# Ledger of designs, part 18: VHH binders against Putative ubiquitin thioesterase otu1 (otu1)

Target 1, 329 residues: Putative ubiquitin thioesterase otu1 (otu1), of Schizosaccharomyces pombe (o13974)
Amino acid sequence: MSSLRLRLKYENQSAVETVEANATVGSFLDLVAAKFSLPRNSIALKFGFPPQDIPLVNSDVPLSTLVSSGQQILVLKNAATSFSTNEPAKPPIPNAATKPTFPPQTEISNPPAVSHQSKNTSQDPPYVSTPIGDIALRVMPDDNSCLFRALSKPLGFSPYELREIVANQVLSNPDIYSTAILGKPSIEYASWIRKETSWGGYIELSILSSHFGVEICSVDVKTGRVDSYNPQPATGQRTYIVYSGIHYDLAALAAVLWDTDVDVVLFDASDVTITPYVQQLASLLKNMHYYTDTASFSIRCTICGTGLVGEKDATAHALATGHTQFGEY
Short names: E, the ipSAE of ESMFold2; O, the ipSAE of OpenDDE; V2, 0.75 times the mean of E and O plus 0.25 times the DockQ between their complexes.

## First folded at step 4 (VHH)

Design g44 (from d09 with I28T A33Y Y53G S57T T105K P109L; framework vhh_sonelokimab_d1)
Fold by ESMFold2-Fast, scan of step 4:
Structure g44 (fold): chain B 329 residues (1-329), chain A 123 residues (1-123)
Amino acid sequence: as target 1 above (329 residues)
Amino acid sequence: DVQLVESGGGLVQPGGSLRLSCAASGFTFSSYYVGWFRQAPGKEREFIGAISGSGGTTYYAVSEKGRFTISRDNSKNTLYLQMNSLRPEDTAVYYCAKESGIYRKLGSLFDYWGQGTLVTVSS
């Protein structure tokens, strides 16, 4: 008889189990309870992407009707109780209740996922309360340096200095950072990334995480997924940035919500408790619609200046012209 | 209606090899960077590598370069990951991802994900 090969994950433990194709949800719960030494009644199970609950009331349902071989099953204890969401006394920031508006006259592009700037100490950033304290979103200015700004505090250098470090790494390692990888010659790439109008991406995350020996975890607001750059960091330290489609912000453990000077932004990379809290923050931000819908936002071709709407128009333009560099309008 | 479906995972002994496949539909496959990520036990999802729409450019995480090879067959709308000299620490669920088309420069977000395929490396 065929069987299901499943990966079970509970906190920092994982196990691969082979389950008979005709195994029921009930028998699977018994297996999970025994494997992780958990009371059967305290278990919640999730599978797939985005994570979906396995209905536990249907103990005689074949597991194979719900999950496929090769999937990961997330095991949770007492999942019915979640942290209370700390709603600010004022309403949350709903994409700043603004559709992207582009003042093309100014150097600073306006991302559709609009950053909220606190003008007084009575207005708190988005945050979630946890057993270790408040995990807060530290919003970066809406400019082309948001990646470098988000990393400035964790890495201890200005955005300009971080750009210079990237440029120097590119120039010093032409065998690694070739024209084929960068999309342009190393000398031109280095000059381009030094400009404060150039957006950083995964190449910059890869370079900076490696250079500083720090793990950088990017948490996506839309999906809740965490992407790790340099997961075995030489310093043993990790930082979290929050990605909302085209903009980067910083996640911090805030001793005081309105005072960034006392933030903790570097964590022990072996501490498995922090990432789920940052994902809770991302979930809060998603519910506030704090992310860019790339299907519908306004963009401009940086080569010919043509105005375009969303990914479909950008793709059509690229195929017609060969132009593949886009920015906010 | 973007769909990504991984296959080819399985149990292999240390030193063995596996080829993973990802069948793509719902977008112009040859126009997008596509890549591989993995999630090992107790870890976050880790970037492995990406390949340009034409297949002419590949980028790898430094620790996997030389053991893993990314390729694609645009006529079959399929992405591949060839894994050689496998180690127990390569045990993970492997995910296929499509880059967001609005950012056709290297380094943008991957916005569509498959369901994953499990690779177990043990004796």
Scores: ipSAE 0.012, ipTM 0.426, lowest interface PAE 9.1, mean pLDDT 76

Design g45 (from d09 with I28T A50L Y53G L106I P109L; framework vhh_sonelokimab_d1)
Fold by ESMFold2-Fast, scan of step 4:
Structure g45 (fold): chain B 329 residues (1-329), chain A 123 residues (1-123)
Amino acid sequence: as target 1 above (329 residues)
Amino acid sequence: DVQLVESGGGLVQPGGSLRLSCAASGFTFSSYAVGWFRQAPGKEREFIGLISGSGGSTYYAVSEKGRFTISRDNSKNTLYLQMNSLRPEDTAVYYCAKESGIYRTIGSLFDYWGQGTLVTVSS
């Protein structure tokens, strides 16, 4: 446990890096140069409060003698050297995971402000720049596991493992998860939710938020409404998912817009400042038409096979039949 | 869930000494730097000092003048500020604060604050 976890901030970019406590100032400078694609000799580093310079001339000094784990490091670029050296290539590892590719967006007419820094602006996820940093949309694959995929990183389990946790909670608590609540006997529900073709919804959000002691806030793109699951979480932690009518994505505080490995996806549940920033992201997504109008969406009752159009039809069907489980038509 | 509760404030004579305490709960105390700030009426909040999670490093404002000492007891989850040779100019509400860490806001070095304890230096 001789590791230092540091938050690096360069302009509108931030990155969380773990370095060994025996890492030198020189090796750290190399890491910073690679991370932000800056010439090594154009970098100045500051830390602490009030901000203090890190002496870069002492390249062999252990970083741990100057900074503590958890500190923020401010990265500054000296313009004087920008014309004399080629910028180092961006490390391939942060780009190894393919970024979610969006369908071509035809209505984005506003180029990002000068403050919105990116190496590849056209491939950036949707994001909003806030006082706390960039809140970005992390798009999940468009499949029937999108809820479980969105929760995988915050909860620390694969989509398959999350389905198994739901199934086991259903089977272990039949007095709570009755046929009346599930719409089918608990053993049938458990079998059904284990299938990768089964949609997750409010039952799964309720089960997983309770099981993990985490608040899950679902932010609706169309309305900006926030639905909270387990608002008094035992862990004191909260995560945000983004609901676009039929699909779930993850909202993240993105240290690097194109590198999901350094995302912050768990927040303090008592922090009242975060939710409005996620709602700003939802507003951006609404203006980009990143949602399905559920009033006209075609769905199918998975119990009786009835084709239905929109949430009102689904609600009427549920009220008339007791069937509350729907899938894509 | 994270709480910082200051205590030990009060009225003290010029030249006197006072020790403030800050009781921390709801987080792993030894993993975070914690510090002291003060705010006099009508003035901006002023930094006093910061101590690393292990207690191995301390950082003081240039205006401290060697009169204040910050320390911590990780076994008691408590932060301390020892104030010596107090002056009327030290009259302020004193706050303890927890560093934001790498998992909080990048726009703020501190994410949680106590409610403050009043120190009055007067006759």
Scores: ipSAE 0.000, ipTM 0.102, lowest interface PAE 22.6, mean pLDDT 74

Design g46 (from d09 with I28T Y53G S108T P109V; framework vhh_sonelokimab_d1)
Fold by ESMFold2-Fast, scan of step 4:
Structure g46 (fold): chain B 329 residues (1-329), chain A 123 residues (1-123)
Amino acid sequence: as target 1 above (329 residues)
Amino acid sequence: DVQLVESGGGLVQPGGSLRLSCAASGFTFSSYAVGWFRQAPGKEREFIGAISGSGGSTYYAVSEKGRFTISRDNSKNTLYLQMNSLRPEDTAVYYCAKESGIYRTLGTVFDYWGQGTLVTVSS
């Protein structure tokens, strides 16, 4: 009766699949083979932590007897039937590029010293259940780097590295990123955005979406409005960030609500079904009264004590003084 | 009065491992998310990872996942950072931070930076 929602992970690829509870190991193996374009007889499957084998010789066994909804399935290619002819040489590891996250066999879904019994559904992130699964809010630390933190996972770089990419793009394209656009000379802007105290905003979203060839959709909690950056992305991929007035978080399709390792955070930009589900999440968050109304919020600069009202005042103060640390009034 | 005390830093060779601890006091430890940040010489402070009050949810900077693991022991009011395959570029002061509970945004505001613990990775 019930369906199983499982995360499949093969090398650098991840996918969330929903299968019927009465699906067999054999039919599931066929699905995995098709999904990752692998020969059926070259596949080994593991589940749980530590990883345990799924017995493939028992192809008529119901999958639900071996795994539970929300489980991660590791897909491994066994070398017995592999054909490696004219395989392109793997590019050398660039010093500037991060390696793909997690070979399947070294993936840790549950940190040391925390066990299955420490998981608590009351600690789940805000989420909405949809026909495609759970769209969850992945909360970023609410500091001056929150935009860069939200984009770190989708773009594959640390917040500091993303700041450097922005600074380098500004410096490399001064005709595009002129004083008129930046509000200050490009050299000064590059130095400013490199600082952890500098807020990211529309300029950074425009630069990063263009640089990575990814569409970035910012969904506003207060209004439900969607702002698209780079709507025709070269990669054909889209990510969603959630804007709550002065803060950015990440929206993810979560196979397991308490395990961010199994999140899907990049989507097909041509898929029209996802954005309404992220807007449903925004509506849930608005109903929880967890957003900053930029027209009415009051904050204080924690460095000089200046009282400020709204996002524009806070941004103007930061630009004028270099002070970007704010607290409640 | 909130207090966070980091420990476990030191000199370690490239490829080595190190476990940092953060001893928390002055608040109900299990009710708050806590996390790790670092600041390398000449660089901005950067997020490493955070863990929810129950330990059921973890958040990592993508570049650190797989080498670094965050965990907590609520019975001991202690946060841990396990660091493996350390590199010279991991040289930094490591800071423990606590969720401030600010409602202005949906995000977790991390305040109450500890004194920090220096990790030096060199041969």
Scores: ipSAE 0.000, ipTM 0.107, lowest interface PAE 16.0, mean pLDDT 73

Design k02 (from a02 with R103L S106R; framework vhh_7pa5_2)
Fold by ESMFold2-Fast, scan of step 4:
Structure k02 (fold): chain B 329 residues (1-329), chain A 124 residues (1-124)
Amino acid sequence: as target 1 above (329 residues)
Amino acid sequence: QVQLVESGGGMVQPGGSLRLSCAASGFTFSSYWMSWVRRAPGKGPEWVSTINSGGGSTSYADSVKGRFTISRDNAKNTLYLQMNSLKPEDTALYYCARGLTYLIGREYDSFDYWGQGTQVTVSS
């Protein structure tokens, strides 16, 4: 009748998986075991808050009776590894366990020894600190799929799958997505947007925000302006992308700057506190000149050598020729 | 590998104080934002407090602001919650959480490792 979208976490790995609503606990365990290369009998699954065990005894139980779409499932390996862990619940431990691992080493996590001012800042993403966490820029690969890559984690689909969704919506609604809107017939547009080399833009943001019932807020680095797509989302959820003139990145609420696994990328659309923080990030990026002034810069098509001025000329050339690789003039 | 072990809970009379501790192991504690979250009998989960990696920035739920103080000792890999002027309404299981707790609708997201919790009971 429907499907379940679940976020799976195992150690430093995370994934969003879509399972059929009639999937059983047993079939889900098989999926998790295969996904993380774990022995099936060593897996423990938890969900909700406070974390609750998913009972694994009855493999025929429908997963939908235990969990809801959108929930996070924590995957744990619970093999009996030591003599002191052979109990269902360990007794209270008066002393802390092993000290944590250090990615720089102990000297940095020892306050008296730290004389380095921001020794690791060149590897940290740009971020702003807030009362609820660090709002960090999650940089997408510098390719023609950056919009789809930025939306992959919030929407739970690969860039290829997002392109297919856009193409299918265009083809299914030619009255809405007319030649006048698309700049070419819907059949040609659908074929074009399916190509890995095709840039996404406002049409894709409009389609994806509507299709998923999520508000997408695009924050422009140069201007600080926020463009909202689907401002009254059916899910009540919002995500933020950062637009730097020709490139899209993702804004995330980060518990740790180098571990994207613990990012929050979906927010309550009624929460009025987040957008100003993302605008502060955009201001920081602007001061770092992390944007392209696309109105008047000079570029050259690297395929045919044509000289072009600004983003509009580049877009028109790409639409006319299929050439999407540009360099300095 | 990651472990969070809470302690310091117990029974206390209204107006009393308790100090909760969370011993962290298996990760670089000094690099993570940390949070306290509680669940009272018959109520939903409630975020209590968050502290940044260096300890210089803190935030609190309105219900505990001015009464509770979150702190950390990165040299000892320990998170603390000093609870003063305790009220019966503070009765709950208190959980140490690695990361941030952001409530979307009825769910908490982005915290992944948690302890077994420590019980705080405020009554006569």
Scores: ipSAE 0.082, ipTM 0.585, lowest interface PAE 6.5, mean pLDDT 77

Design k03 (from a02 with R103M S106K; framework vhh_7pa5_2; at its last look DockQ between E and O 0.01; V2 from the best seeds 0.00; counts 0 for: pae O 14.3 > 2, placed apart)
Fold by ESMFold2-Fast, scan of step 4:
Structure k03 (fold): chain B 329 residues (1-329), chain A 124 residues (1-124)
Amino acid sequence: as target 1 above (329 residues)
Amino acid sequence: QVQLVESGGGMVQPGGSLRLSCAASGFTFSSYWMSWVRRAPGKGPEWVSTINSGGGSTSYADSVKGRFTISRDNAKNTLYLQMNSLKPEDTALYYCARGLTYMIGKEYDSFDYWGQGTQVTVSS
């Protein structure tokens, strides 16, 4: 009776906050500014759909006269800079190859010759035009956090927060995420996955898809195969990541190729039309040789020293032994 | 800042026509897909139409297909919606939106829009 529960959305971030029903617009702005680390005077607030402005000129107005409990509040930042707003510069696509950072004795090979970068010389990302928009490849930095970076926007959390969620789920469910499955004790795995140097894989896809109630479809560039994680999602929502052998990128429905802020990255899990478009993108990427042939890649299990050839052998070894730490052979 | 200003609404008899306009400013209009969305009293938002950046690709909701035509003039930074054979059920506030109209729930919208919309009332 005396409180409002509101969902706050700022870009790819979301938070649920409970405020007193007599809280003012001014006190709410203070909360929003603190929550998203934004300057108070740069904030615009909208509610409903299509979004309507929350008047900010009278900070003493009770928030409950403007919004209802359970509503989503869209948070926007007003840019102070002018002159360039009519012609925004295309953002550069990050092409820096990030060196894998692993303990020297367990070095996980990102082969020196492997490139995850688009071979297009164009500033625009690879894309395919569809009736519903352009399905574009949103390239993640070539680092060990690429899985978490690709899922950051769809799931609404930073890569670091996603690592923490995985660690917490591992520690909270030892009967599901046993030493046999993880390849090391859960406490050790949780500590390992929290590090920026640790690659995410099928365990993380399984955990995050389940935790968020979202289907994650991984589309393989080389084969066009779609691997579904959580195919009956509680939210009814699906996202697509693009797997190029050792790297993950995000597939997005783009309103403009050079501005990721207006991307659609969550789809209706019952919509049968989207997956073929993402597979068309994967086919385009395959023709550009945007993939690593992991079927013949020589790797070694760092726990038992077993020599393995390709991702299928690595996956089978992980499922049979629980060992998930691999290095170059 | 990004601004979208809708105009051209009004009252019209069933079977009549109206042309809506949306004046865009504060961004490179010619680079963005654009959409029209409407909201009838007591109903949720309904996507109406989308057009790509170059104007060569368009899509429509089944309820308006064959009656409405979306178009754009990139030289004038203006989006249009030509509405023919209007029906009472077309009565709504019409909003111009920057971006795509793929919605999968109340919490997930792809719209980035500005303005109060333009009212269309179809009544005898």
Scores: ipSAE 0.188, ipTM 0.632, lowest interface PAE 4.3, mean pLDDT 77
Fold by ESMFold2, look of step 5:
Structure k03 (fold): chain B 329 residues (1-329), chain A 124 residues (1-124)
Amino acid sequence: as target 1 above (329 residues)
Amino acid sequence: QVQLVESGGGMVQPGGSLRLSCAASGFTFSSYWMSWVRRAPGKGPEWVSTINSGGGSTSYADSVKGRFTISRDNAKNTLYLQMNSLKPEDTALYYCARGLTYMIGKEYDSFDYWGQGTQVTVSS
């Protein structure tokens, strides 16, 4: 049996899936629904350039009669049952031929108050224009690895590799990373932080900034406060992340808003002008309600900073993370 | 129910001008970056121009800089492309396209909705 390799794309997420060539549209739809945690009846699938609908009405049709290996499948949620019925010309797969270059802009949004994290629905990334260019927010997936993903580009290592570095530093320095600091023995902490489901916090920021000799500045969206890790970095370099209460994103100087390959993510640590610009970005994000409302939290984990509501949440957090030290939020 | 409908194509002689329009419906037009992409006969798609949500920032492919001007009217939900000093090489089917919401950079950058295209033919 042959197989199809397909790139699935849903909003900010991409996955490469290999399916058997005799897989049906119905079985593929089940796979997509499970992969992205979407209701099956809310999914529309498109392929090619310009994107064309994959017919979902006949779920028994072999997928290979409709798409070819190597194609990108665009996954859309909350689609009406009636999309555009026009059939435009079908150019080649656009990932290399349609890559746009976008100039910078400044946007101010006034979203409604929400008890949960506000999410910007505009296609534009949030940014502020400055004399040195656009300082833009590079949004990380909302998963348990967002801190490591935000630091992956400035530090030059994958989230897995960054977790390994943290684990090794904890094991190599048990006098510094004691049970009192970690909330568990260093051996158990190292095993725990290696898991992709484990959340990183200020301990990880401290370790990574020291290990790489880079200052990490965390700018809080709600308060504008800047927390500096390793303020006299051996490399003389600084990077900025944006903290929104339970999530980390990367701040970048974006020469091209839509091309992260040309972002500047490391800055001279002696440059006094960059931090105020990132604080302007944080102020924009605050006005857009890009933060989790923490007013209902009564306690926080003193190990990772996670805000929690009551003893039940603290128990669930301890079971999931191994962190057992809590204080007032 | 997102729809994009291009118009304004046609035949012109080299050195002539055309103005393309794209009528948008079924979404909040003023919240999205919009682009023009073209496909010449026998060739793959080529990005032409992009304009941000507010219309204050524009960008162009090198092949059209100085000759083409992208604009938008958010009150009318319409995207425009003014094409001047047209060349035979500009002959193509021109599409308007809406950017994907949070997509930035190479890994996440794509367009999620397209029009049917309008034909521009430049011949002498």
Scores: ipSAE 0.000, ipTM 0.316, lowest interface PAE 13.6, mean pLDDT 74
Fold by OpenDDE, look of step 5:
Structure k03 (fold): chain B 329 residues (1-329), chain A 124 residues (1-124)
Amino acid sequence: as target 1 above (329 residues)
Amino acid sequence: QVQLVESGGGMVQPGGSLRLSCAASGFTFSSYWMSWVRRAPGKGPEWVSTINSGGGSTSYADSVKGRFTISRDNAKNTLYLQMNSLKPEDTALYYCARGLTYMIGKEYDSFDYWGQGTQVTVSS
């Protein structure tokens, strides 16, 4: 029976849960409640972008009818109707202290923070206006293929083809991609990565960037950090993806916000102006809480069993070992 | 206060060996990844090696792979770097750093704490 693998986000916590294909909304809610130690009746669940509510009214509904494997589920704590016990407002003690009016120090006019009021109408993708145009987030489906989808346009191949490239690279270079690195024989890894449910990560980014000779810059929403794969000389090309903890999207220079066909997704590596703009987009997304905080969750490498804490440890482990498969501890 | 104090540097002939030590204090040593970084004269910092908190995972720069071994004793709050088959090119100030090295191209993410370094000179 096909299982659903779901990414859970609760505040600064993240988890990956696998549920049976026939799991109900009710059983899933119980799982979430137990996982995060929340009262069941205090939980709201959302999915998608923009986030939509998972109806909790009918607990017997199969979860698979509402969400797909690989999706992120936002776990929200319903503000308990704090019965505001009207503790009588203690009368405002008139703290009269006349703070002396120090003369207005001449506000050095910080150059007007171009409050790019991204008039993000509810219909427009998140974007930042820059002197060169709008840097827009192209949101990928919230599934296990988001990395490959994000790279599809920049690299000029379908997600399927990109998976095949990775698989072939692994098979062709068994000395580099050893069982120790992959956690399984190259043949098995190749078969695994060809599945649409298999998550891409560090290995895939490294392979694809190298294979195509394109620098892939992953901008982290939470930190604004840029992770560069296969840095190119100034004459090279660069693409930008946005990493929100457990999901990848594409950053594009949008000529038209609603028309992705005219997007610029490959940049000259000599153009140093683009990275800060994408970081501005990341900052916007951060403020929108468009990220999963993976800094504090306990995980383990499923390949070697090493216990890790948060994304940083996972990244370090991947760099050290090549292991990119992680599970909950 | 976090402190990292390197020792064990010196002058050796090519092909020789040294063992560097880094004494850590002021933090829970066993909870942190640790790294060695070196700076040769006239060059930028170069990552050498990293070890995870438990010591079960290690990584090395290609330039030192097979010659250097990073290890740690969490009970002693000490990081080690065994350097074998030393070459003139290994001449550098060697730093103990708290944290992992994240490579961004040819640049490394900053560590939060560094030692003062210990000089290693490989010369005939």
Scores: ipSAE 0.000, ipTM 0.256, lowest interface PAE 14.3, mean pLDDT 81
ESMFold2 (binder alone), look of step 5: mean pLDDT 84; pTM 0.848

Design k04 (from a02 with W33A S106R Y108F; framework vhh_7pa5_2)
Fold by ESMFold2-Fast, scan of step 4:
Structure k04 (fold): chain B 329 residues (1-329), chain A 124 residues (1-124)
Amino acid sequence: as target 1 above (329 residues)
Amino acid sequence: QVQLVESGGGMVQPGGSLRLSCAASGFTFSSYAMSWVRRAPGKGPEWVSTINSGGGSTSYADSVKGRFTISRDNAKNTLYLQMNSLKPEDTALYYCARGLTYRIGREFDSFDYWGQGTQVTVSS
């Protein structure tokens, strides 16, 4: 590799860093220490999911022998570290007070109607005004990487890096991602999904949600249906993507409609109030005919006779039952 | 005796066009979804496009969206694929298949019958 691109996460801070392929564990520790203002000897590093320790005892080991480009690195302080000397006063906490507060309520309530429809202009993205703020559609380029592009910001990796993560997970788990499920040997599938011309789907959503410990909720524009991938996420975080039959976009809580840099795209997975607002956005998009009607294909499993709607239901059925033969209704 | 017979393949320069046809017999054509699937040299099968039984709903692989159009004539028991703006990477043996798929690369074997295929070669 000519370089490694890694997502560093320390408490509420995250950063994406590019590291030379020949960088050592020692030089990487220096980078992490500088980035988060931590004493070098107090740092522990973990990677992958579930998190595994990066051995720090030999600082001359090439980092590329331990981690791959596209991995998330968790940065932790060692439990035994003493800060008796130079620990400064805590910097201001990121503004949790302006974060929308959700009433402690039952699982689902009717979301308020869109209150500022007149704010939806041709110059703004599609959005709905809610009690928690504006939920906006962040449109991805209409290409074969739209799934990976939609997940790039929530997961902190480029579309190409996400493809590499998927390929590595497929190769590492051939019992789960068998030739019967993938339709080709795992080596061939991994090679195929690495290509920018290959369309990501529900297998990729399953892999990425599991790998990052994040719940991914796909909201279907045509039906309003929500499909959850990894519904009990280890990180306790959830993101929303918007599925329009052939395309994926990202739903964001927008502080500023025209500035994606201040979007909130990761939410508390225990928060039951957000999903209805994203469904309200999906309803707006449906009224704008922002969807392709592939979800309306009626099909039947030829093995068990189960009625299914569209390729998504068929894929879920195949993964749950092993049945991969379908006929039209 | 279900039969699917493809025709219309050939050699074409990049940017050119071809129209593929599939003549179906031995079953009630108007009752089944139909698909086009291709196999490039050295690669596995790749789904291209699907059309429902009535012809009102279609879906396409991202690699061909905007360039290819699937259609059918139920009175003639014939499936079509209009291919425009052809690229070298479209070079493949193209099969007519009865049934549908969930996504390119997801390898649903929803296809219970396949034709012999028709060769499309795009080269300069």
Scores: ipSAE 0.000, ipTM 0.120, lowest interface PAE 13.2, mean pLDDT 75

